# Ledger of designs, part 13: VH-VL binders against DnaJ homolog subfamily C member 27-A (dnajc27-a)

Target 1, 260 residues: DnaJ homolog subfamily C member 27-A (dnajc27-a), of Xenopus laevis (African clawed frog) (q7zyf1)
Amino acid sequence: ALRIKVISMGNAEVGKSCIIKRYCEKRFVPKYQATIGIDYGVTKVHIKDREIKVNIFDMAGHPFFYEVRNEFYKDTQGVILVYDVGHKETFESLDGWLAEMKQELGPQGNIDNIVFAVCANKIDSTKHRSVDESEGRLWSESKGFLYFETSAQSGEGINEMFQAFYSAIVDLCDNGGKRPVSAINIGFTKEQADSIRRIRNCKDSWDMLGVKPGATRDEVNKAYRKLAVLLHPDKCMAPGSEDAFKAVVNARTALLKNIK
Below, E stands for the ipSAE of ESMFold2; O stands for the ipSAE of OpenDDE; V2 stands for 0.75 times the mean of E and O plus 0.25 times the DockQ between their complexes.

## First folded at step 5 (VH-VL)

Design w3a (from w3 with heavy chain G54Y D55S; framework fv_faricimab_arm2; at its last look DockQ between E and O 0.01; V2 from the best seeds 0.00; counts 0 for: pae E 12.2 > 2, placed apart)
Fold by ESMFold2, look of step 5:
Structure w3a (fold): chain C 260 residues (1-260), chain A 121 residues (1-121), chain B 108 residues (1-108)
Amino acid sequence: as target 1 above (260 residues)
Amino acid sequence: QVQLVQSGAEVKKPGASVKVSCKASGYSFTSYWMHWVRQAPGQGLEWMGWIYPYSSDTNYAQKFQGRVTMTRDTSISTAYMELSRLRSDDTAVYYCARHIAVAGTWYFDLWGQGTMVTVSS
Amino acid sequence: SYVLTQPPSVSVAPGQTARITCGGNNIGRKSVHWYQQKPGQAPVLVVYYDSDRPSGIPERFSGSNSGNTATLTISRVEAGDEADYYCQVWDSSSDHYVFGGGTKLTVL
């Protein structure tokens, strides 16, 4: 039988344990994180006519438990990254979690050969959403990570996430521990993804086009054309590219109203 | 080297208490659970409980609740098990055993040499 | 509380295969660990996670676990294998660590 090690990462109170508990039922003990920094589950799954023995470690996110966490990063086949869509700070912390893992794996470790599943969790379905799907999906897919919308309250998306996650891990193991070429090609470039993220987070129309206030009509149009080619729907399959393209068009229009 | 070294044999009277020590060497004492397991002469292994040295949290088997106290001193990497109101049927070898910190590994990978405690009139 | 049952003894001739059972309700859903104990010594882990071996344990030690029975199998038994053997699980419902009663392996 194939044996794999899976860890969960994410800030406290994002619903990580609830996601794992729903999947593992009574085989998971969700009571030790506050005291010892780790909860544990074991499950057996059937993927592609194979029995897979899975060890799932749900790690506490508080800095207090760093020494517990750092013992778990090596020899990991899969990582479940969780954030709460209602709390943008939990999404913003994901880069910190990756940095901690990269640091502990050292120069010989390669996170590109670990399967990541990012769970955009709806911990409270009545709360206003702070991180939209395209933003979370863009961050995830630009890194070659799987992305899922999950609900701790309803359980929606959880079984789908675990099935895809385990299937990807089996594919990785069958490819000698290296990602298949198809899993690397995401259909958009880093420059396209970075531009969409910048446009989404920009403060005003000047900032959106990347020009200084007081730019001439020609400078505005030149900046617009560069972004329009980069983000055009025929050239850019990135999540959120359509909205970013519309925002760039609107920004150009707004700026040119005062420039003749 | 990684090891657990326990205190020496003890002889006690019924009604007394005994405190057995277990000194850890060669690993991070606060990163691993410490368990106590006893074995009466000619009998099997009996789990007594654990302490998590980082937090001092404990979990005792129901049979020993109210009679056992597990403590530690992190400055000298030492765990302690105290059993009170001793009876003659508490005569046993008492082992400390490390639970490896990687969850999913609910087994004892390192054992102390054992401490014989004899309770007799 | 969860109970593990083992036969009190098993006898085999040198070179043959010994099978030591550990019974428990739905034990196949738990990870089973096995310890060897020789007289006057602390237990030594010989199989963990049903079927894995620690470094230094020969391949003739193996294990299986399904349904209500886990089994420790010792192939090509040697005189030095004569010992007591204990199975052990963690029971999540009680948060207790449970040992079987032990099996004395005699090599005739």
Scores: ipSAE 0.007, ipTM 0.451, lowest interface PAE 12.2, mean pLDDT 83
Fold by OpenDDE, look of step 5:
Structure w3a (fold): chain C 260 residues (1-260), chain A 121 residues (1-121), chain B 108 residues (1-108)
Amino acid sequence: as target 1 above (260 residues)
Amino acid sequence: QVQLVQSGAEVKKPGASVKVSCKASGYSFTSYWMHWVRQAPGQGLEWMGWIYPYSSDTNYAQKFQGRVTMTRDTSISTAYMELSRLRSDDTAVYYCARHIAVAGTWYFDLWGQGTMVTVSS
Amino acid sequence: SYVLTQPPSVSVAPGQTARITCGGNNIGRKSVHWYQQKPGQAPVLVVYYDSDRPSGIPERFSGSNSGNTATLTISRVEAGDEADYYCQVWDSSSDHYVFGGGTKLTVL
């Protein structure tokens, strides 16, 4: 039987343990208790007609437990990376979590040979969503990670995530522990992704188009044309491209109204 | 001992370039991001940018874009910061600093001793 | 650009408690780190993650962060605590690391 090691990463209270328990125990624990250090579990799953023994290390997300969890990164084949869609800071911390893993893996470690399933968790709290799906997807897919919308509370997306996650790990193992090249097929360019991110984070129309305040009509139009080609719905498959394109159109319109 | 040791003080003319080195010891050089921070005399700390020694990826503060180049030599665990087109207001102590990621956040836990760069005509 | 605001100076008598504030828009949603810098020396991390202390830093140093203000608290201030203190955050919008202007702590 194939044995695989899986760990969870993410800020405290994002629902890492809840996701794992939801899947393993088929129940939701309403009263969240913070994980103390590492919670270890073993489970058996059947993927592609194969029995897989899974060692799951559910890591505490609090900084206090760094000295505990840092020993468990090695030999990891899969990571469940979790953030709370209602708390932007938990999403923003994801790069830091990846960095922690990279640090602990050391120079001999290769994060590229690990399957990541990003869980945008707590989607049941939609009234307070601070990270939209497109943003999460763009971030995840740009890195070659799997992305899932999940609710540990309702169970939505949990089974789908784990099935895809384990399937990908099996494929990794079958490929000698290397991520298949085919899995890295990103349907958008870095430039497109960067543009979308920039547009999302900009606060004014000038910045959105990448022109200086007071730019001429021609400069605005030139900048617009460039972005329009880059982000056109027919050409850009990146998550969030449509919204970005609309934003650019609106920005142009707004600026041109004020430029005589 | 875990430490960062920087190159010595530099005196440069306006328009010249300066390259400061930072040698790491006591830890895996490629495993941690290296940042550069400068401090003008009597002023506060100013972040310049970072390099990831493993991949040589960099990110520079907008203020220094086009003038700063961060590099590394992994064989000798040394990071370099080169600043070109120097001007008088570039006079500062330049620090390298190790950046550690813990639980999704980052802080500077190790600093070099600093390198004084003086730009004067 | 994200801006951190610190008072330029704070004065306290020995044995008293010093509080150094760091203001920023919704800074309570960010992780704040604090550095001590003595004259002629490199900065030293004294508080990270709002309230955690590195090994070797006295328990007299503590931190808090909520709303729009982070605070470094130094209890039972000693002469040796006289230094500049800087708060630091990461700005996700610009991907920049931002330092406060620094606060000079004077022990009277």
Scores: ipSAE 0.694, ipTM 0.874, lowest interface PAE 0.6, mean pLDDT 92
ESMFold2 (binder alone), look of step 5: mean pLDDT 94; pTM 0.949

Design w3b (from w3 with heavy chain S31N; framework fv_faricimab_arm2; at its last look DockQ between E and O 0.01; V2 from the best seeds 0.00; counts 0 for: pae E 16.2 > 2, placed apart)
Fold by OpenDDE, look of step 5:
Structure w3b (fold): chain C 260 residues (1-260), chain A 121 residues (1-121), chain B 108 residues (1-108)
Amino acid sequence: as target 1 above (260 residues)
Amino acid sequence: QVQLVQSGAEVKKPGASVKVSCKASGYSFTNYWMHWVRQAPGQGLEWMGWIYPGDSDTNYAQKFQGRVTMTRDTSISTAYMELSRLRSDDTAVYYCARHIAVAGTWYFDLWGQGTMVTVSS
Amino acid sequence: SYVLTQPPSVSVAPGQTARITCGGNNIGRKSVHWYQQKPGQAPVLVVYYDSDRPSGIPERFSGSNSGNTATLTISRVEAGDEADYYCQVWDSSSDHYVFGGGTKLTVL
């Protein structure tokens, strides 16, 4: 039987343990108990008519447990990377978590040969979503990661995530521990992704178009044309491209109204 | 002992280039990001950029884009920062600093002693 | 660009408590780190992750972070605590590391 090692990563309270327990135990624990260090579990799954033994190391997200979890990165084949859609800081921290892993594995650890499943968790919290699906997808897909919307509470997306996750790991193993080339096919360019991210984080219409305040009508139009070509719905398949395009259109309109 | 040791003070003319070295010891050089931070006399700390010695990936502050080049020699655990087209306002103490990533955040836990670079006509 | 604001100077008498603030938009959602720099020396990490202390740093040093303000607190201030203090964060939007302007702590 194929044996695989999986770890969980993400900030405290994002629901890492809840996701794992929901899948393994088919139950939701309403009261969150912080993981102390590492929770270890073994499970058997059947993927593609193969029995797979899975060792799951659920790591605590608190910095206090760094000295404990840092030893468990080695030989990892899959990572469940979790953030809370209602707390943007947990999403923003994902790069830091990747950095911790990279730091611990070193250059020989080759993070590129690890399957990542990003879980945008707590989608059941409808009152306030701070990270849009498109933003999460753009970030994940740009890195070649799998992306899933999940609710540990309701169970939504959990089974689908694990099925795809384990399938991808099996494929990795069958390919000698290397990511299949097909998994790297991103349907959008880095420039497109960067533009979308920039537009999302812009403070004003000038910034959105990449022109200086007080730019001329011609400068505004030129900048608009460039972005329009880059982000046009017919040409850009990147998550969030449509919204970005709309934003750019609106920005242009707003600026031109004020420029005599 | 875990430490960063930087090269000595430099005096340069405007328009010249300076290359500062930072030798790491006591830890795995290629596992940790190396940052460069400068401090003009009587001023605060200014972040310049980072390099990951394991793969030479870099990220520079926008202010220094096109003028700064960060490199490394893994065989001698040494990071380099080269700043070109020097001007008087580049006069500063330049620091290398090791970056630690923990639980989604970063801080600088180890600093070099600093290298004074003076740009004068 | 994300901006951190510190008072340029704070003065305290020996034995008193010094509080150095670092202001930033929603800084409470970020992890704040603090560095001490004595004259002619390199910065030294004194508080990381808002409130954690590195090994070797006295318990007199503590940190807090909430809302729009992070605070470094130095209790029972000693003459040796006279230094510049810098707060630092990472800005995810720009992928830049940002330092505050620094605060000079004077022990009277």
Scores: ipSAE 0.765, ipTM 0.903, lowest interface PAE 0.6, mean pLDDT 92
Fold by ESMFold2, look of step 5:
Structure w3b (fold): chain C 260 residues (1-260), chain A 121 residues (1-121), chain B 108 residues (1-108)
Amino acid sequence: as target 1 above (260 residues)
Amino acid sequence: QVQLVQSGAEVKKPGASVKVSCKASGYSFTNYWMHWVRQAPGQGLEWMGWIYPGDSDTNYAQKFQGRVTMTRDTSISTAYMELSRLRSDDTAVYYCARHIAVAGTWYFDLWGQGTMVTVSS
Amino acid sequence: SYVLTQPPSVSVAPGQTARITCGGNNIGRKSVHWYQQKPGQAPVLVVYYDSDRPSGIPERFSGSNSGNTATLTISRVEAGDEADYYCQVWDSSSDHYVFGGGTKLTVL
């Protein structure tokens, strides 16, 4: 039997414990997070006719518990990384969570040898969604992470997440702990993903095209053509590429209205 | 069926180089780490380093850095370990070993038969 | 830099229990693997993940790991168990694979 270590990461109150408790049922003891900063579960699962023994550490997200969390990053096979779709700041914190883990793993740590399942969690279905699926999926898939829409309230997506998550861990173990060179085809490049991310976060049309206010028509068109080739729907399969391409077209149009 | 078969024994003079081969069969060569471990006569096991045949990434024990080169030929599922500037204390049996594990919990589940390298003046 | 310490030898009578220790700083936070090596042969994995056995290894072989000590236990020792035994870990801080110095098990 394969034994694996899994941890949870994410801000406090994003539903990490609820996701884990719903899957583990009575095998999870949710007693200590507020005092020690870690809850622990043990479960056994069958994946591809194998029995997998899983140790799950549900880590408190509050900064007060950093010194507890940093003892659990090493020797981890899987991470459940959770944000609340109703609170954009919990999504914006995900890069900080990765940085904390990378720092504690040190220069020898290879995050590519760890399976991440990103859970876009719907803690309260009555709350307006602040992070759309394409944004969360782009962030996740551009990093090689699995992405799932989950609901702490209904349980939707949770079983599917854990099944895919454990299957990916088993596949990684079967591949010698490294991802095969030829096994990944996500249909877009890092440059394409980074451009889409930047375009979604731009504040105005000049910034979106990467030109200064007062740019000439030629400068605007040159910047536009570079982005248009990069993001064209026939060449870019990234989540959100169609919206990014439309935004770039609209930015060019808006800027050229005042330039002869 | 699943096995690692190493090249034959070698006798070398001090200052020479030796290149030991390890041919894998019965499994996906590029998806498993290949390690080299040596054992001097009457002594214990000493880890030398690994290569990942999928991308040729390597990591060498500090003691061997600068003298060891690990390579592979994926077309014949063969890993190689070359040790240069040989000394008499490099006389040992050299093993290749495969591992399948995740980070932090790794073991060698398959070993080659060993290759005796004798360095004598 | 990470060091594993084993006793050089352990002697037991047939039918008794042998315990071979592997000492290391905080080794209980690492997964320990054990190899048996008979004269003229390559090592053979007998215990992995502290206490699990590969297929074909009898249940007489068991292991534990806590604090600063991992232990390989061989119950009902047979003459065929006479061999050198090595513990091994992966050390994440150096990305090195570390073997203990080996323990010769003698069955008298």
Scores: ipSAE 0.000, ipTM 0.389, lowest interface PAE 16.2, mean pLDDT 82
ESMFold2 (binder alone), look of step 5: mean pLDDT 93; pTM 0.941

Design x1 (from p4 with light chain Y32W; framework fv_dalutrafusp; at its last look DockQ between E and O 0.17; V2 from the best seeds 0.00; counts 0 for: pae E 12.7 > 2, placed apart)
Fold by OpenDDE, look of step 5:
Formats: structure tokens, C-alpha cells, sequence
Structure x1 (fold): chain C 260 residues (1-260), chain A 121 residues (1-121), chain B 107 residues (1-107)
């Protein structure tokens, strides 16, 4: 039987353990409790008519447990990377989590040979969402990661995530531990992604178009045309492209109204 | 022991070139960003730039862009900071520091002892 | 660039006193702030990371708090060995930036 090692990563309280428990239920056998920084469990799953034995290491997200956590990165085949959609900082921390993993894997380690499932968790919380789906998806897909909206509380998206996640890991294993080339095919360019991110984080209409305050009508139009071609709905399949395009259109309109 | 050891103090004249070093030991050199920090006499700390030794990716603060070059030699676990032409205003203590990622946070957990560079006519 | 402003630039206090240093960011940096101690003639040393987490081996009299734009560093009981310059540092965005430093002296 194929044996797979999976770890969880993400800030404390984002719901890593809850996601894992929600899915595994009676199939999850904990050996170590989270009090020591790692919760270890074993589960059996059936993927593509194959029985797969999965070792799950649920890692604590608090910095205090770094010395415990760092020993469990090696030989990882799959990562459940979790953030809370209601807490922007947990999303912003994801790059740091990846960096920690890279540090611990060392020079011989390659994160490109690991399947990542990003879980935008706690979607059941309707009071405040600070990370849009498009933002999470853009970030994840740009890195070749799987992306899922999940609620550990309701169970929404959990089964779908794990099925896709395990399927991808099996494919990885069948490919000699290398990520299939097909999984790297991103439907948008880095430039498009960067533009969308910039537009989302801009301070004003000038910044959005990438022109200096006080730019001429011609400069504004030139900048607009460039972005319009880049982000046009017919040409850009990147998550958030439509909103970005609309924002750019509105920015142009607003600026031109004030330029004589 | 995990440590960063920097090259010795330098006394130079304006217009001269200089390359100072930071040697790492006790850990995987290629896995961590090395940063350079300037401290002018009696002044505060200034981040200059960084290098990722594995890929040799570099980033600079705008103030130091094109003013200095950061490089690394993986074979000897050493990072470098160099000037093509020193100025009197380059007189300062220079620190190398390891930047570590922990649970989504970043901090400098390891520092060299510093290299004093004095530039005078 | 994100500007970090510390207050005060210098202070003098007695042994056993509570010392408080503030750091303000020009924009929100979440909790992505570190505090360093630099003793005369020595390299900086990390004391606090992520605004409030105490580095291993650092005495419990040191603490940090705050989020967003306003942060506080505290020494609950100043000791003679605490004579140093203290710096806040943001890692929210590049370039990384430090506060101007706070020199702490004993009366």
C-alpha cells in the first residue's frame, strides 16, 4: 500500500486541526496531542481504486513550537496550508510559512515536489471577510497550489479539498515524486497577477494606473490602455481580473473628470 | 556553534574599492537570507539589502541600490558586501545578519560581530 | 517606505523603574514588528518578535505589545545590564526599516 506523509501549516487558530478532525473523524487515530506542538494521526483513504495510508502531522501554528515543528518537514509529500478568511494577517503570513518550510527542508529539499492545498477556512463567518476569494485564489494558483474555500465548522469544502489533495499526491507519487508538468500550467501571466495585486493595494486612482499625481490626460490614457490590454476579460483569466479591470476603468474616468 | 564571523576592520581612502565578508558556520548557509545592516557612527541601524545564497537573489534598499553589491559564495558559506569606490560617508559599522522565518514571522536571530570601515583622506 | 518613529530618543531611569518605549509606523504593519537591544560596541540582539513574542533566553522583564501602527516596548524593572539602545524594526514590507533608536541610561 502507498504511504503518504502530510503536514498542516498555518497560524494558530486558523482551524488546521479542526479541518483534519472534520474529515478523518473515526478514521483519524491520534498518537500525539497538540499540547506538544504536533498531533500525529494515521488514516486510510481510497483514491483511484487504491488504498492509501496517510500519516498526518498536524503542526501547531504558534512560534513557540518551532523547535518541535521543524523536525517534521522532511519527506513531506503534501501540505495543508490554512488561513482564516476573516483575518488578513493569517493570509499575509503564508509566505513566511513557506519560507520556514524551505529553511527546514534545506538545500536538498524541493517544495516543487510537494502538493499544496490552500484552505481559505472559516467561510461560515459572515460577519467579516478580510480576504476575498479572488485574492486567495490568485496567490495560490500563481504558485501552482490547489485552492479551496472551507468551513471546518460546517464541513463545507472539506471533502472536496481532501479528495483533490490526495489525488494530486497519488499522481505525484506515480510520477516518481515529481510534480506533473500539467499542474504547472497557469492560465495567467506573472505580469497579470502582479498588476491585479497592485491594483488591489493601491492608495488612489493615480497609483492604480501607475501614473504620478498631476499626470496629463494623455499619460492617463496611455497608462489605462496598457492596463486594459493586460487585464481585459477576454484575455485575462487570472482571479480578480474583472474587478481589477473595472477599478482601472473607474480610476481613469475619475481622473479625467478632474483634468482640464 | 551557529555563528556569523565577519572580516576585520578596514581603513581606506576615498575612491578605493572594498569587499568585506561574512562567513557562516554551524547551519545550512544556502537556506537562509543574509542581510547587511549599516550603522554610521553614533547613528541608528539601516537595512541595506539581502541575499539568498541558494539562488543568489538579491534585494536592496533604494538608498543603497547601485551603491553597493551584495554577493555570496556558497562553496565557503560566505556573503560579501562590496564598494567599487568608497566615499567618506561610507564610514560606518557594517553588520551581517541571518534572517529566519518562524511561523509566518521574520527576525534577525544571528548577527556578525560587525566590520568597522573607516574612509578618510 | 515605511517609516518607524520611536519615542523617546533617549531616557534616563533608576534601577527598578518601569521603562516604556513607543514605536509608530507610518502605515499599518499588523504585528510584524521586532525589538532589538544593542549594547555599546556590540551587535544588536533580538528581544521581541511579532510585536509581543519573547525570544528564547530573554528575561521576562522585557515585553512588547501593540498592532497596526502603535507599538510599545516595556522593561518592567530596569536593571544595570539593560543599558543599551533599543530599536524597533518592521518586516511588513521591503525595504526593512528600523526606528531611530532609544538610548536607555541609568541615573
Amino acid sequence: as target 1 above (260 residues)
Amino acid sequence: EVQLVQSGAEVKKPGESLKISCKASGYSFTSYWINWVRQMPGKGLEWMGRIYPYSSDTNYAGKFKDQVTISADKSISTAYLQWSSLKASDTAMYYCARHIAVAGTWYFDLWGQGTLVTVSS
Amino acid sequence: DIQMTQSPSSLSASVGDRVTITCRASQSIRSWLNWYQQKPGKAPKLLIYAASSLQSGVPSRFSGSGSGTDFTFTISSLQPEDIATYYCQQYYSYPLTFGQGTKVEIK
Scores: ipSAE 0.872, ipTM 0.956, lowest interface PAE 0.4, mean pLDDT 93
Fold by ESMFold2, look of step 5:
Structure x1 (fold): chain C 260 residues (1-260), chain A 121 residues (1-121), chain B 107 residues (1-107)
Amino acid sequence: as target 1 above (260 residues)
Amino acid sequence: EVQLVQSGAEVKKPGESLKISCKASGYSFTSYWINWVRQMPGKGLEWMGRIYPYSSDTNYAGKFKDQVTISADKSISTAYLQWSSLKASDTAMYYCARHIAVAGTWYFDLWGQGTLVTVSS
Amino acid sequence: DIQMTQSPSSLSASVGDRVTITCRASQSIRSWLNWYQQKPGKAPKLLIYAASSLQSGVPSRFSGSGSGTDFTFTISSLQPEDIATYYCQQYYSYPLTFGQGTKVEIK
């Protein structure tokens, strides 16, 4: 049938329900009691000149509702992952959300065959932003997920997100439930993304270059050149690569200052 | 400054009552569970129970049920652990801790400094 | 209650050594297992959650693996600041339970 199942995931109070409500223009009507932690709704959308009926499950994020949530992961075509750009802990929790879904789907389940849209949501526009766009985009795109900046308050980015999200789901369905071949990251590799993420999180210059304290000048320069080639702006278009490259250059300079 | 600050060390006799405190600051006290964890001298960690300050909902490990009372006063962002009649076996370090609980993850991310309780005749 | 058994109870190793601690659950706990570090006189600190996920700010020399009943915690290259007692902790069912701890010392 021409119907799809979508779930929303994310910590409590990151704006999941507001995003869904603004797109559906009030057709999304919660039908489940709040004590079971699931709001169920149905909406109709037009994608690529086709009419599609969407079943939406708005999942409660609190662990009290785990026993209810685990029943809704099966047979899902799309997932909306939401975090609040003003609260870094909600972004850091995304790996936990993926782990829960992956574990509940079991060995036969493959998240590569599910469309994910990550929403970097601006819940409170007056609050200082804690997760910059390059950090969120790198995390998302390195996993093959769609990434959008959204505002539940203003509606910014929401229509664009749902259009891309539903189009990708339709393509998945047209490919027999398998992700189309060649849906790859253009401009960077997984190795480059992993290196940028590691460099962002390093505490000192020795760790950043992957050398032990007391390393020789030659060892420092060898480690530096490996990373510099990997992250060079001519060959790496990953989000955050320019800042990572600068950090590696600065680490080399700092380490070489006091050698010999 | 996000922190949990516990009340000071206590020296008591068997049969006496005691109430120790855990004051939260720098975050929304009512939005997170507060747990109590016991560590007897030279021993490992034991989860005692927890409270959700917004609703006062509590859960206890079976061995501590009816042995202690966990409560909270949300007006002053403080959780409590209370005994009506102490035993010598209650001698231990007691920690309060907040946990993160989302999806399939659960862990203590914020701990108090501990309150040493000594019960001797 | 789910019993968590750690092995060894204590160990002594040289700086740079690979250190492995095991934790066995009395029944399957899937991957719902944490590892904590407790330095002398301090409260515990989370290192690993969900069996294998490294907490933000924790050095990459720490790692965890396993599922079901058998779990391992590894320090790839022991450092002097890693002197502590390490605890596994399950959150599959209440009551939450910890292993008895593994004290790690430098030779």
Scores: ipSAE 0.005, ipTM 0.431, lowest interface PAE 12.7, mean pLDDT 80
ESMFold2 (binder alone), look of step 5: mean pLDDT 94; pTM 0.944

